# Designs tried in a protein design chat: VH-VL binders against GTPase-activating protein and VPS9 domain-containing protein 1 (GAPVD1). Part 8

Target 1, 239 residues: GTPase-activating protein and VPS9 domain-containing protein 1 (GAPVD1), of Bos taurus (Bovine) (a5d794r147to385)
Amino acid sequence: SYLLQVLRYLIEFELKESDNPRRLLRRGTCAFSILFKLFSEGLFSAKLFLTATLHEPIMQLLVEDEDHLETDPNKLIERFSPAQQEKLFGEKGSDRFRQKVQEMVDSNEAKLVALVNKFIGYLKQNTYCFPHSLRWIVSQMYKTLSCVDRLEVGEVRAMCTDLLLACFICPAVVNPEQYGIISDAPINEVARFNLMQVGRLLQQLAMTGSEEGDPRTKSSLGKFDKSCVAAFLDVVIGG

## First folded at step 24 (VH-VL)

Design j2 (from u3 with light chain V33L)
Fold by ESMFold2, fold request of step 25:
Structure j2 (fold): chain C 239 residues (1-239), chain A 121 residues (1-121), chain B 107 residues (1-107)
Amino acid sequence: as target 1 above (239 residues)
Amino acid sequence: EVQLVQSGAEVKKPGSSVKVSCKASGYTFTSYYMHWVRQAPGQGLEWIGEINPSGGETKYNQKFKDRATLTVDKSTSTAYMELSSLRSEDTAVYYCAREGYSWRSYGMDVWGQGTLVTVSS
Amino acid sequence: DIQMTQSPSSVSASVGDRVTITCKASQSIRSWLNWYQQKPGKSPKLLIYKASKLESGVPSRFSDSGSGTDFTLTISSLQPEDFATYFCQQYNSYPYTFGGGTKVEIK
């Protein structure tokens, strides 16, 4: 509980007094972010929530055993030699080449969207398990920062979402074995790539209303079940 | 079990043709390019060409452009390599090999057992 | 055509020895290179693909290094089953081409 009081202090004297508190949170290197991560990592109820929320969708990703779900057409092409590109896509620079590459990108994107929506759905289904002490500190952050005139209420909500995703949920998605969520199945290089893709998109959802969003992700944001993320946040900050 | 089973050894006269078969089993035949590679006795490996079983598209090593013909029969999951105008220098073991592009199956990961073709007077 | 030059053509070695085989491409192939092992009377077997990645079931004593034009295959501690001929193969450009082979023989 002394850690909770230090966290509350840091909201008041580090985040509230910052010229750009959202940027501080997103970097993840300020004192509040570091202490929040340490506190949550030492909290047994946080481990229970993360396991209940993340174990099943991560296992489903591992069972599906998909190849790299690359959605950047330039990076997708780089996985193939020039000879392979010619046989798979045709003459470089042609309309057919671009169309064939886009078909592969679209297929990967559809699979990735389905995976991310599953993670979002489990987040909603397990909101009732969210740790009380983490809810308290997030609600303190919401209350304190909502008093700051330079911050819109929507921006404060986005900051709370940033904290939960960047400092709590996404680290566990990317490194589930480190958090004890997965211990009896190895996570190979390809599965890690796909978990990182999920983590990246989850963090981009937290960028709602931000000019800094990845253009690829921003055009895809309409495909996600945003109501589940909003419902989760409402439970957390409403406490 | 993924297997490529080739037809038996053949003895041919110079000037004749040979057609080697390669029957695939244990995987989706049309999802993998099929390659043909030969090896003269005691020598290295030489790429003859490739075929896409899905649409029949081929690419040949220029050395064989006028003599080699690659075909497939999708109904029997069998690839064929025909080499015409045979010479003594064509005496070799001929291999089929599939090529994949996925994480689980990349490169020429499965080879047939080889077919010895002997060209002699 | 991209020429693949292997050296040495043969090497005599004992069990436990470290063996290094080189493969040089006549122009850059980045990392689009595979290594194959062929035992007498058998078809080639893929060992390493993309100049760095071990095929499933290949022992960790096999490794590859290099990119561009110069590549090496290393067997860190030779075992009885490793006496074979080894080939490199580029798939950067058509036609696919193989090195001349390196025969690893019992000393």
Scores: ipSAE 0.668, ipTM 0.894, lowest interface PAE 0.7, mean pLDDT 87
Fold by OpenDDE, look of step 24:
Structure j2 (fold): chain C 239 residues (1-239), chain A 121 residues (1-121), chain B 107 residues (1-107)
Amino acid sequence: as target 1 above (239 residues)
Amino acid sequence: EVQLVQSGAEVKKPGSSVKVSCKASGYTFTSYYMHWVRQAPGQGLEWIGEINPSGGETKYNQKFKDRATLTVDKSTSTAYMELSSLRSEDTAVYYCAREGYSWRSYGMDVWGQGTLVTVSS
Amino acid sequence: DIQMTQSPSSVSASVGDRVTITCKASQSIRSWLNWYQQKPGKSPKLLIYKASKLESGVPSRFSDSGSGTDFTLTISSLQPEDFATYFCQQYNSYPYTFGGGTKVEIK
């Protein structure tokens, strides 16, 4: 494939030559990232993989969309009117108020963790049908960047994982309609928000050890096996 | 089917008390707040108060705080509104209405059929 | 208490007309506003909650706009079944308060 050749070229001449390829990739605006995303979106095998992997967990999320899974206490509070806050949490500024808000946050975090674990489970079980072309290019990326002395192998792995999540998996999680994963069920505001939360957590898990990410989800990350997403990459590259 | 069924019309003397019932069915009674709203003939709606059926916590309109008492019986999924020291101005249709606090249940989405309370000498 | 002022108190309209009802709060209530429809001899019915969300089963010809203190309910094309009294209600602060109502009458 000519596109694969171009992607490989960009690994050599854009990523490898970058002073900070991780930062470059994180921005998501470099030529490699853009083309990778476009390539993956046009790949039929990728569509099959995403549908097979994400349909069930997304459907479950849509069915269980009664709760807006906000984990930022301040934003959570703002979702309720002052009167509602009073009845739900108690007197503003009181210990009870803080406790009740935290209980709701904890509940939402627990639900998100459960959802994300389902997504991770499906990702792991369907890695056998991961698109060959994407597998190849990610492998090329890993091999090429692993030869760069200034880059640690763990960092290179993180970059590969981050690419897969940011440019391939998470976009599909957040916008399953665009990827043809969901067509028969409308996604309302609450469900959309929850999907975005799942996407963010998945992305953060890919960034193991990084201080970057949404502070709201930091507490949730401790509830995951930090190697869970890394294991997915191992299957993608080594499989 | 979700519905609220209220007790029948009442005719009361000034100074007496009235207790209106509201029986809930078709949903989890304790998962929604129960509001009471009244409407005098040809007038607008006036909020009396609310009760949390799960814990019994109440909030009253200050106008009615000393005269209105909201209670619930969880065993029968029934809410009650008692209004004492009745006056002619209390003549109105009294409604019970449920309200949730989730994205699917904002507002008073289910209302009883109303109970006419007439206060006359 | 937050006062809710509706205007007009009544409006005469014909089927197919665009009808606009305004509700003004005495202080900011952000988007914590609901709209109800009440037909003669019937209980109020929730139409719109949180100033923008249609209640399930409510026709799309109903819409709401506004935030803060000024809100507008719009019926894009009045239907025969829409002749009723409409109320706004704030739930920003206790006590909950309703507007005075707007009666939509047949012209």
Scores: ipSAE 0.762, ipTM 0.938, lowest interface PAE 0.5, mean pLDDT 92
Fold by ESMFold2, look of step 24:
Structure j2 (fold): chain C 239 residues (1-239), chain A 121 residues (1-121), chain B 107 residues (1-107)
Amino acid sequence: as target 1 above (239 residues)
Amino acid sequence: EVQLVQSGAEVKKPGSSVKVSCKASGYTFTSYYMHWVRQAPGQGLEWIGEINPSGGETKYNQKFKDRATLTVDKSTSTAYMELSSLRSEDTAVYYCAREGYSWRSYGMDVWGQGTLVTVSS
Amino acid sequence: DIQMTQSPSSVSASVGDRVTITCKASQSIRSWLNWYQQKPGKSPKLLIYKASKLESGVPSRFSDSGSGTDFTLTISSLQPEDFATYFCQQYNSYPYTFGGGTKVEIK
C-alpha cells in the first residue's frame, strides 16, 4: 500500500506539474513510469490477470505457426531475391508487381487483424478480474488530471489507455516468457515478430492524435473491435 | 515427413526422350516451386528449370529451353521432367528439389533421391 | 549467367580441423547465396541459406561469411560426418547456378 500512495503522489507532483504529461508517461523514464512498472511486476494479481488474459491467445499464435505477418510492402519485398520477386510478383515496376505485392500484404493484414481481435476478445473476457490496485491508480490518474484546465478530457483518457495498454499489457504480449506467462513452449523469432505486431496494433488502438499513428495501419484500424477496447477502459477507470 | 520420391534409373539411346517423375508427400504440393537439377557423374550441379505446381508456370535454363519440359499432376502431387533429343553428355543423376521462401522452408530444402539417366549409343 | 567459382576443388583434413571454403560470384549477388552438403551417393542437403542463416538441424560449427561477390563457408571443428562435397548456389538471378564443388576428404 505504501507504493500506491507514492504512485498517487507522483501523479499529483510529477505528471500534473508536467508541461506534457502524456509524452512524459510514454517516454517511460519518469519516476511514475518506473515505479508503476516495479509495482505491477511485483503484484500477484497483475500476474494472474496477464496470464489469464494472454496465455491462451499466445498459445494459439504459437500453434498457428504463421510466417512473418509483415504489412510493410517494402520489407515484404526485401525477403525475396530478384529472381524470386520476378516469379512471385512479375516484372518489377509493373502494375501487376504492385498488385501481387499488395495481395500478399492484404493476406497478412487479414491474418494479423484476426489475431489482434483474438487478443482483444480475451481482454474483454477477463475485464472483471483486472487488478483492483491498478484500477485504483488509473482512476486516481483520471480524476487528478481531469482537474487540470490545460488537459482535455480526451487526452486524460488517452493517458489512462496508454498506462493500461502500453505500460502494462503490451510489454507482457511482446515478452511473455519474461513475465512468466509462457514457459512450456519456445518463442522463436517469427512468433516474437508477430507478437510485436500485436503489441504495436494494440498500442495504436490506444492512441489519439493522428501524427502518432502508424501510417501503414491507419486505414485498417476500423477493422478492429474498438468497442471492446473502449469498454475495457470504461470498466477500469470507472466509466 | 516431407519427401520427394523419384522414378527409377533409365537407360536411353541418343536421340530418344526420358521422363522422370517426382512424387511429393508430407506438404502442400502447390505451395512450393519445384526445381530440377542434374549432376553428371563426378561433377557439379546444373539447374535445369523450375515449375509452379499451382498454375504450371515454368522457367528454364536457356541451355535446356528447347529440350526440357516440366509438368505437374496436381491430383497425384507429382512433378515430371522430360528431356528430349538425348545426347551422351546428358548422362547424369537428375534431382527434383522444392524451393521454399517462408520461415519454415528456405532454398532448396528437400531433394529427391535422384534418378540416374544413362545415354549410351 | 552468374558464374560461381569455388576454391579449393578439394581439401584433405583431419577430424577437429578448421576448414574454409570460398565461393566467388562473377557479379554481386548481395546475400542471395545458399550452401549445400552432398555425401557420396546422396542428394544435396541445405546447410545455410541467404548467406549466413543456418538451416534447421544444422550444427553450429557451420558458418558463413561474406556478401556481394565473396563468400566463405567455415567448419570450425571438422567431424567425421562432415566429410562430403560442398556447393555454393546463387539465387539472385536466373539461371540459378552452383559452384563447382569442394570435396572435403579424410587426410
Scores: ipSAE 0.661, ipTM 0.892, lowest interface PAE 0.7, mean pLDDT 86
Fold by ESMFold2, last read:
Structure j2 (fold): chain C 239 residues (1-239), chain A 121 residues (1-121), chain B 107 residues (1-107)
Amino acid sequence: as target 1 above (239 residues)
Amino acid sequence: EVQLVQSGAEVKKPGSSVKVSCKASGYTFTSYYMHWVRQAPGQGLEWIGEINPSGGETKYNQKFKDRATLTVDKSTSTAYMELSSLRSEDTAVYYCAREGYSWRSYGMDVWGQGTLVTVSS
Amino acid sequence: DIQMTQSPSSVSASVGDRVTITCKASQSIRSWLNWYQQKPGKSPKLLIYKASKLESGVPSRFSDSGSGTDFTLTISSLQPEDFATYFCQQYNSYPYTFGGGTKVEIK
């Protein structure tokens, strides 16, 4: 495919030569990122993989019909009026207020972690169905960038994980109807919020150790099945 | 089916007390605050107060603070409003209403049928 | 106490008319306002919460707008079942307070 050869070319002459190739890739504005997205969105095997991997965990999220799974305590309390905050949490600034807010945050976090682990589990289940052409280009990225003196292998692995999760899987999690994954079920604003929370955490897993990570989600990262993500990456990179 | 069923109409003399009951069914009683609101004939709505059935915490409109008492019986899923030192201006329909905070059940979304309390000499 | 001033006190209207009811708070309540419908001899029924969000089962002809102190309930095309009294209610601060009501009746 000539598009695959162009993508391979861009790895060598755009990403390899960039001062900060990880940031360039993550922002999604470079030629590689744009073409990768266009290529993957037009690839039928990618649509099949995304549907097989994401349809069921998204449907489970819709059926569970949870309220906003907000984990930022400041945003959480702003969903309530001052009178409601007083009755639900107590006096603003008190130990009881902080404890009650934390209890609600912890409850939401537990539900969100359970959802994300379902997504990770389906990713593991479908690892060997990952599109061959996408596997090839990610493998080429890994091999080419691993030879760059200033890039450590851990950073190159992180870039490959960024590409797979942030540029391929997470956009489909957040907008599944756009990718044809969900066609007959409405996605209301609360479900969208929760899908965005799942996408955010999946991207944060790809950014482990990154200064761009949300501190609150970093504290919960130990609860995820990280071995499944690592295993998925190993299959894609090494073949 | 979620519903609130209140006790029957009462006729009272000035200076006496009344206790109105509100029996909840179809939902977890202790998960929703219970409010009491009254409506004098031909008039608007007036908030009396609220109670948390879980711990019994109450908040009153200051107008009623010295005369109103809100209680619950968790074993029967029943809320009570007692109003003492009744006056003729306390003649009204008294409603219970639950308050929710989730996107599926927000605000005072379920009301009792109302209890008419008539205070007359 | 936050006073809720509701106007008009009554509206005579025909089926199909657009009806507008206003509610003004004596202090800012941001968007912490609910609207209720009450038919004669019945309990109030929640229509709109948080100044913009329709309760489940409420027809789309009901809407509201406003924030801060000035709020408006609109019935875009009045139906026979909409003849009732409507109340606004603030829940920003204790005590919760209601507007005086607006009776929508047949012209």
Scores: ipSAE 0.679, ipTM 0.894, lowest interface PAE 0.7, mean pLDDT 87

